# Ledger of designs, part 28: miniprotein binders against Probable HTH-type transcriptional regulator ArcR (arcR)

Target 1, 263 residues: Probable HTH-type transcriptional regulator ArcR (arcR), of Halobacterium salinarum (b0r9x6)
Amino acid sequence: MDPEAANNGEPRRITSVLNAVEIIDAIKEHRGITLQELTTELDLTKATIHTYMATLRQVGIVEQDGDGTYQLGDWFVPVSNYARNSTDLYRLGREEIDKLATQTRHTAHLVTESDGRQIVLYESMGEESVTTEYHLRMRETPRKLHTSAAGKSILAFLPEGRRETLISEIEFGTESSTPIGSPDALREQLATVRDQGYAINDEEEIHGIRSIGAPIRGRTEDVAGAVSVTAPKTRLQNAEFAGEVPALVMEAANIIEVRLETA
Key: E = the ipSAE of ESMFold2; O = the ipSAE of OpenDDE; V2 = 0.75 times the mean of E and O plus 0.25 times the DockQ between their complexes.

## First folded at step 23 (miniprotein)

Design ab3 (from aa2 with R10L V53I; at its last look DockQ between E and O 0.93; V2 from the best seeds 0.85)
Fold by OpenDDE base, look of step 23:
Structure ab3 (fold): chain B 263 residues (1-263), chain A 88 residues (1-88)
Amino acid sequence: as target 1 above (263 residues)
Amino acid sequence: SPEETLEEILELFNEATELMQEAHELYQKGDLESVRRLIREMLRLIWRMRELIRRLIEDSGNPELVYQASDLIREMAQIARELTRLVR
């Protein structure tokens, strides 16, 4: 197949950068990857991959363990910290997330949207917080907005056209499907979020885990992000789940919103 | 006008204060179900207050008014917290 034919109106991209990102994603997804596994996963020659790996290792983006497994290097740590710290949402929101975690005694999150996915910008752990593998994965992997209370909070207040586009991309009834059984059921939940000002996830994503989220609006009708609290159902009782926590999540979201608008 | 929005904000806060008083009276009577209802109403008031604050941000060039209104949301959230403790 002629490599020139791929220019079917798509904007010109640098293939080597795309390949480097694919390598990074493969390492992350596999929690480490060998050269042989990379060669199997990527449509690149072993020699080419080796050159990529050598280059990525040189700059510290990739490291190689003693067994030959490639890992992501510490290069990402300061870069990601810079990227996060450069956002107004993080800078203005972080303190309110810490307060929210303290007040609720549970895990609080600051979430933003990127390309229809939720990104956890900040996590704060209250006294009763339980670090789960789930929370680690939430920070490591951008998830679809409908999967969390924070994400639903964002999705509910996105422009209707964007919201409907994102809803149309959800595969309902698959293993990857939301517990929300249909697009219409999701729309109904999102309507409730708009009416109430907060979203609930009651054991929808993980059995025994509850979350409450509230949107942070931007200067435009656009959503800047969301605030959420997440806790085990055993620790977040029905009274708190229906009262205190929604109130405090909305308060925190309001304070951040005000700061963003007045900055 | 921003002044009209501020008046509406103050009215909502007064309603929240009255709701708190009513909830305490109902609690004293042992009517916890009614207290739970009033907590849901308080959450609605908090949301309405946020929408009014949003309007105030859009209509007002005065950040101080917006911060003052946000302090009222904080107080309302504390009311919701106190009421939640009554029904635990």
Scores: ipSAE 0.821, ipTM 0.949, lowest interface PAE 0.5, mean pLDDT 90
Fold by ESMFold2, look of step 23:
Structure ab3 (fold): chain B 263 residues (1-263), chain A 88 residues (1-88)
Amino acid sequence: as target 1 above (263 residues)
Amino acid sequence: SPEETLEEILELFNEATELMQEAHELYQKGDLESVRRLIREMLRLIWRMRELIRRLIEDSGNPELVYQASDLIREMAQIARELTRLVR
């Protein structure tokens, strides 16, 4: 069978490009992978995978260590910088995120949405900021919107039809869901976000971690992204969590929103 | 109209400054729960100010006016920060 044959009703897809992306994803997910491990994960022969890796190495997308482990190459560094730096949201928002991190002393994020997933465009570390290896991995992988304060800020301000579609795709009460037990419970949280202008995550994602997020809306009634602040509960206690941090997060979101609207 | 929106912005900011004055008085009386209530009210005023600023963008083609109005929300955030220190 010809894997490059056109799909009925859609443009023809190039299977070799899809396979290359799948290989890249596997390397990232496993933080390095061997050829043998790739044969376990992919539906391709070892010889075929070897051919892909040879090509990807020639163009600099992957590199191979002396022990046979494949890693992503430095090709991605300037490409990711270009992609991020070219967005209006990053260019107009990054300084406000730095200021927010300084003012709160905690980690601040600038977040965008793509295909129902949150993507961290920029992270700034305050004086009291702490980062675990788990948090680094989470920021490298697009996550569903309901899992964080930034994501809930985005979800709350998406058009209603799209918001309901994304809610319908959540498996509540599973290992990959939030402690939110039902779609109605999530809808109530999101209504509160719309009413008050900011979202909270109070140990819902990770025990001992709390965060505040606010939306950055677009020129229409859509959403461009979100601002958030995250910290351990021991360093972000109730007074700041209920007072100055929501205020500072909303102020940062406002400035970025205004700059987007007037750019 | 932009004139009506600007007036609402100024009235809301005046409300925020009056709230700050009230919070200091309540703090002097030791009524920290009322100060916390005023902090929550301040957060509502900040969100309402964001809505007014967005309306001003629609009403006005003058970016400098919008930026000046946006500076007021920055000042309101600093008020919230000061009030938070009272109940720390």
Scores: ipSAE 0.832, ipTM 0.954, lowest interface PAE 0.5, mean pLDDT 87
ESMFold2 (binder alone), look of step 23: mean pLDDT 80; pTM 0.749

Design ab4 (from aa4 with E58K; at its last fold request DockQ between E and O 0.91; V2 from the best seeds 0.85)
Fold by ESMFold2, look of step 23:
Structure ab4 (fold): chain B 263 residues (1-263), chain A 88 residues (1-88)
Amino acid sequence: as target 1 above (263 residues)
Amino acid sequence: SDPETLEEIRELFNEATELMQEAHELYQKGDLESVRRLIREMLRLIWRMRELVRRLIKDSGNPELVYQASDLIREMAQIARELTRLVR
């Protein structure tokens, strides 16, 4: 326990829980990890990590392959389904995302925000959809809001104070070959998003990938999430990208927003 | 407030249908760049309509009016799709 936290009146933090979370994060980040690799990642002895892994295996959070590599266990599957299915955004939005994917023939996403990061609640694949590295990353890795059209849609409609705080936490110039170069450049993009009602990511994150996103706002003036459509540039031509796709994305976002507000 | 917002919605939808007619006339003249400009204007009308629908949500206790207004956004999106086909 941290004695200073007790002196300050803050709740005691349980180091074992924090360490367990760090182990889970390391397994996910490395797509499987050995005990030795964990000792290089964490500030813990090999014996201590072995004890954590034994406990995590007993509850099913971690599993070990025949070669000694640790993986995340099946425990997470029903828990994540429960957490997702419990949200109004997923329940009220899932069908509209399926329709959007069908209409555009591309991949559509339903996205929410948690702690300044985008979380994919639902993905639907249209007939011309192609799984890419972008889609894998969207499903598995919380990402900052500025990195995608869905995220920029959320960021643009957050309350100004929170938006500015999140912008201040971005390290500009550490992203793709066509990154947003500065806070002011991002603010200009977000102002455009607020003016036109949708966000564009045209090869800004990954070369050859483009996307359109629109906000889903909540009962207050805050944001519940976003809708997006993503496709390779070779499959989503300029006419659709600048015309029908933004229109369809905004339509889908509207009906979900209406259902949230009137439910 | 509902009557005022509903009138603005009706007027905005009339703007959308007029824009569609103008885009077809420009298409017949072969002016595809102007059609693309009108598509961008249609997208702005859709966004403005979303703002009116949200105003109606806040003002109205009648969900049927909100759903009817929301259906106009679907119609406007279909107009955008049709216009997009002209410049595809």
Scores: ipSAE 0.843, ipTM 0.955, lowest interface PAE 0.4, mean pLDDT 87
Fold by OpenDDE base, look of step 23:
Structure ab4 (fold): chain B 263 residues (1-263), chain A 88 residues (1-88)
Amino acid sequence: as target 1 above (263 residues)
Amino acid sequence: SDPETLEEIRELFNEATELMQEAHELYQKGDLESVRRLIREMLRLIWRMRELVRRLIKDSGNPELVYQASDLIREMAQIARELTRLVR
């Protein structure tokens, strides 16, 4: 297959920018990476990679540890804070997430959608919150919407065409598949979410962890994001899980929705 | 219309208030299962109320009405919280 023929239909992109993103992703995924490992991961020469790394280090996007391992630099911190702070969802939602975490005493999240994945914009920890490696990973990695209560809340209220597209991209029955065993089972859950106004994840993603999420709708009926509460099952009792927490999640989502619409 | 939506909101909030009263009576009788049922009903009412608030947002040029309706959702959520404490 002529490699030139595949390029004729794709919009022109700057390969060097794509490669820089791939390097960033590789560093993040490997939790640090060596030049040799990068050379194995990327179809680039060691000399080319070295030049990328030198450039990325110059701007502080990448740092190099004393052992030669490349890490992501502090450049991302203020940039990501700016990107987050520039969103109406974060600005208008943050306080309600803090209140929700306080009221529930559990971990509360503000989530948005990007390219069919959930992005945690904000996390607030209540008094009973447990910082798990899971919560760290949720903030670091955009996950498919069907994997969380917040994500299911978004997915349920996305336009049907977009929802069905995203459902069709789910590899069911793989290691990456949710406990939701089929597209139809997911559709049924999403129908329930639309009917009740909140999503549940009861030990679906992680054993002993449960979550409740509610959508935040935008002006155009598009989903702006979601609110969620997550807790260990041992701390989030069935009564709270079936009553107080869904109510407070829906309340928080409503307040944020109202603020977005009236701003 | 906004007036019709406001009437529906009032009706739902009245229903929520009645449900709270019923739940307290059932709790006093020791019928915790019925209280749990009423909590689920309260959650349905909260969702319905959110849909009405959404209607107000779309149809109403009056932000104050939207905020007033949202305050009712807050009150309903507090009812659900109170009732949840009864069945703990």
Scores: ipSAE 0.816, ipTM 0.945, lowest interface PAE 0.5, mean pLDDT 90
ESMFold2 (binder alone), look of step 23: mean pLDDT 80; pTM 0.749
ESMFold2, fold request of step 24: ipSAE 0.835, 0.838, 0.834; ipTM 0.957, 0.956, 0.955
ESMFold2 (binder alone), fold request of step 24: mean pLDDT 81, 75, 81; pTM 0.764, 0.688, 0.758
OpenDDE base, fold request of step 24: ipSAE 0.811, 0.800, 0.809; ipTM 0.945, 0.943, 0.944

Design ab5 (from aa4 with V66I V87I; at its last look DockQ between E and O 0.90; V2 from the best seeds 0.85)
Fold by ESMFold2, look of step 23:
Structure ab5 (fold): chain B 263 residues (1-263), chain A 88 residues (1-88)
Amino acid sequence: as target 1 above (263 residues)
Amino acid sequence: SDPETLEEIRELFNEATELMQEAHELYQKGDLESVRRLIREMLRLIWRMRELVRRLIEDSGNPELIYQASDLIREMAQIARELTRLIR
């Protein structure tokens, strides 16, 4: 029996891989981290972390600044480009997101779902778009689906069993769920999304930010992702927010959905 | 079937066109709240049209019919844009 395949009452996991992932996550979350800070954040000895960092640095996954701070390396740039470019959703959707950003003059996003969290595949900035902390968070941090218009569009059209599982994992009454106080309140919003074909987020996630999202469904009553438009409310007034922007978002989502289904 | 779905698509687009004409008349009379209501109805028609496009995909999957119906959604979205500008 191969000793590497042995299972001594534990699930088959390779601890060194899990530790490397935890280190990568810590570097990202802290936007750079020192060795000492890593020993505080992780359940690993300083000697063990030092060994991981030496290996990760050797392969280019981690880089070290002149002041001793560790950052994620350029290794991730071509890997992330490959992963994104390999998806049909990105390949078939990016042009429509550019058009949507141009038409609305605001920021448009192409979003997918992975393991219950929203992932931004593409962002296009319209003429009146502004860079905000929200946009940075959208691109870099997976978030639970209930927190945004794009995410609610995805949640609303997931298979019921999957949707209910994800709802059960939400801690209502926390800051991230402040506008949505209960599972039943969320279910009511999602039913509205299914009935009207688009979701809204009107300062629910961040004060002064509003967004509209619509689903991109898959072949078999599943969801491939969502389209959204986001702007500060001072730049996206009530008439557009309640009229043309939902229409344009649904149009863009339709074209991408059609391309996925007919490609 | 495709013929039944195409008939529904035609009827829905005619409804959208009539709605746009009604919204312009109400705007001329100064009834902006009714115009806002008609814009919301246009959004519902766009969603219904998306469901008809999906039926075309499930039935035959004929790309020409599907893209033709999708172009009508584009036209309806432009109508919503024009109506929105009336009440801006």
Scores: ipSAE 0.833, ipTM 0.951, lowest interface PAE 0.5, mean pLDDT 86
Fold by OpenDDE base, look of step 23:
Structure ab5 (fold): chain B 263 residues (1-263), chain A 88 residues (1-88)
Amino acid sequence: as target 1 above (263 residues)
Amino acid sequence: SDPETLEEIRELFNEATELMQEAHELYQKGDLESVRRLIREMLRLIWRMRELVRRLIEDSGNPELIYQASDLIREMAQIARELTRLIR
């Protein structure tokens, strides 16, 4: 009787919940997925996956199109709205993001950190805003902090130990690598962010796109989130990029910070 | 202390006001590069002011003082905006 392999100190998890999340992620990543594709991706039997899909469909987490493609259902919409609306950052920040978008005429974001990734809590579009596929993806996918001005703003002001941990997890020189190119170059940029109080992303992530971000500090030395403005380089001129927009981003971040502290 | 922080805030805002005046004079002379320099300085002042607001939060946490200091940041941001428009 081989001794049952002692569960290697990892906390017990419910595999079915993990699998359900993996299914959700797979649907999202593929922008819809078939049962056959899911079977290939998740290393689960077709019958097992079918049962998951039936269960997820029953609760409206997943829907199935007429062609058999699985999509995410409307269940996420009110749940995500509730989750967002439950954050002090969103409740206290949303109006300042709308104001910032109006003032800059560009796209403004309210961003938070979760597990070393940025989550867009709110987006506001100014009159000159361009809805790009990029902006849609930012809302849909938690990105690593180093990839955006908002994320760099958060990363710069995170506790040093946490910051260094997150930097160590960056695969430089890969397809997922930042244009920053090295950990030391990133550290230098983050030091500049701490010195000046805002981050810039000048065509770093996407050619022709500029972003400016500023941190929102929490009650503790922890960062609650960030504010950012994003625009095409053709619409965000050098003067505005170096002056007005950084100022207004820092102002917005300060107002939100003050509200969080005084609430 | 809050009084010391408030004095620093006042000094920074005075510096921002002087910078605005200097920038307008330089603009009238056609020295746009100096105006750009002063806009960068204004951004530094805004950041320093935010650090002082943070100090107020961490010290007494007096909401009135915090809001007053934050209003100065708003004014400084408007100065930066105005100056940016001059060189646009």
Scores: ipSAE 0.826, ipTM 0.950, lowest interface PAE 0.5, mean pLDDT 90
ESMFold2 (binder alone), look of step 23: mean pLDDT 80; pTM 0.747

Design ab6 (from aa2 with Q78K; at its last look DockQ between E and O 0.91; V2 from the best seeds 0.84)
Fold by OpenDDE base, look of step 23:
Structure ab6 (fold): chain B 263 residues (1-263), chain A 88 residues (1-88)
Amino acid sequence: as target 1 above (263 residues)
Amino acid sequence: SPEETLEEIRELFNEATELMQEAHELYQKGDLESVRRLIREMLRLIWRMRELVRRLIEDSGNPELVYQASDLIREMAKIARELTRLVR
């Protein structure tokens, strides 16, 4: 049976582009990678990888440090800025995130969904914000929606079929699983989010960190994104966590929603 | 109708202002738990108002009405903020 015949059902893809993306992902995941490590990771010949790296370096997608470690190049910076700036959500939401960060004095996020994962489009830091490694990771890595207040806010208001699909893809009880112990517990939380209009994450993802999120809906009832505030529990007191911050997150989400709908 | 939706929004805002007054009275009596209850009610009102604003967007070709309704949500958020300060 010709192994080429089995691939006849999948849409034709350019393997070299896929490999280039895999290289980019490997560099990002390893926080830099050597040619030898890439050879092991991608199951490609060293010569092939060297040619990819030479090509990616030529265009500035990859750089090579003096020790031979490959890093991602500055090419991504203007490209990612363009990609972000081209979104209505970012253009219409950014100012409200800055206001929200100022009003709360905490870190505010504008989040969108892509392929069942959250992408941070914008972050604003209030006066009391603490830059944690967590916040850096949120910007760098698309996380599953159930892992954050912003993500739960999106997930709660996604079409039921899409929501259930995404819930079914969650590996509960693994080390990567959230403290949400079951699909039913998640569904209950999401029902609460729909009833109250905001999501909470009270030390669910990281001990001592709290988040509140609210959905931004689009014209077609689809969720365009979410707004969130994140703070250490020591700085976000129970009164603010239960009152002011939910109110301000919902307000910010509403303003962005209105702008998206009226633009 | 959009006009009916706007009236419902105004009614919710009136309810929010009444809750604010009640919360101040309860605060003066030292009943902070009741104030916390009213803050939760205020958050419910904000959510209900957001749902009405969405309906207004869908049903109304008048952006000005939507902005007026959104301004009421802003005022409600200010109320929630004020009430939160009472229980700090």
Scores: ipSAE 0.806, ipTM 0.943, lowest interface PAE 0.5, mean pLDDT 90
Fold by ESMFold2, look of step 23:
Structure ab6 (fold): chain B 263 residues (1-263), chain A 88 residues (1-88)
Amino acid sequence: as target 1 above (263 residues)
Amino acid sequence: SPEETLEEIRELFNEATELMQEAHELYQKGDLESVRRLIREMLRLIWRMRELVRRLIEDSGNPELVYQASDLIREMAKIARELTRLVR
């Protein structure tokens, strides 16, 4: 990180804050980390990192296990609830997601975008929902938009310049890729999404899982988020997948969109 | 004008109800592939309706009209659900 880089009218960045964030990210990514491991991950001395950890522990952002392993503290729980609950998208959309999960009997999500990545704001599980370990992990890790039906519905409706920038950042043919093998293949899928109003992920992200998503658009040229329904293919069969589920997803997205636009 | 947009919305909903009747007739004849085709058409009508609702938001300062139009999308989704049951 370079806090002394040219500012173009912006204040200097504070390196210690950036380092603290990187430490927090490392703890999350490693699902717990030792001081020695942090020394190999960051360009900081062990003594300096120890000082950061002491400070972060004092405020409750970090906790230390009896064996010396650092974990994220409970400080984040109320902070994340506040951040989520403060959004108009969550407040105006959560009840529609509950209704959608009930109607489809499957898992429904309310998704927003931040810095080119999808964030799950709310999840509701219908009577036939099956929670997979993969989906539990997805709620913890922001993912690029192209990887899911919700994400594709957001990406399809972003302004063209921003959409093209995000596409340029994708490394096709990597672990973050789907069967979509090229930027042009993705662009074709996104054009279809814009034409029909919903996105499909039919075992593209993970074998045996299918989902439908639809955009919640903003007032002028941006998108607020997306609605989606996800289920194992064995529980969401072709008739519902090609019929009522897209209809219900688009209906929920419309209601939330209208509430945002008229609030 | 908002009144012209509302009329287009109502006409589109009427198309959806006629499509539902056609789908039932095809179902009685055992033509499930045509029913599936009409379900896809219903989805296209729902998307077109969403576009009209957005136009109404831009044209009207009356939120009640916008919510009334959104209620028609809810009804169209109910039609899609009923048609889906025919091919289940």
Scores: ipSAE 0.837, ipTM 0.955, lowest interface PAE 0.4, mean pLDDT 87
ESMFold2 (binder alone), look of step 23: mean pLDDT 81; pTM 0.769

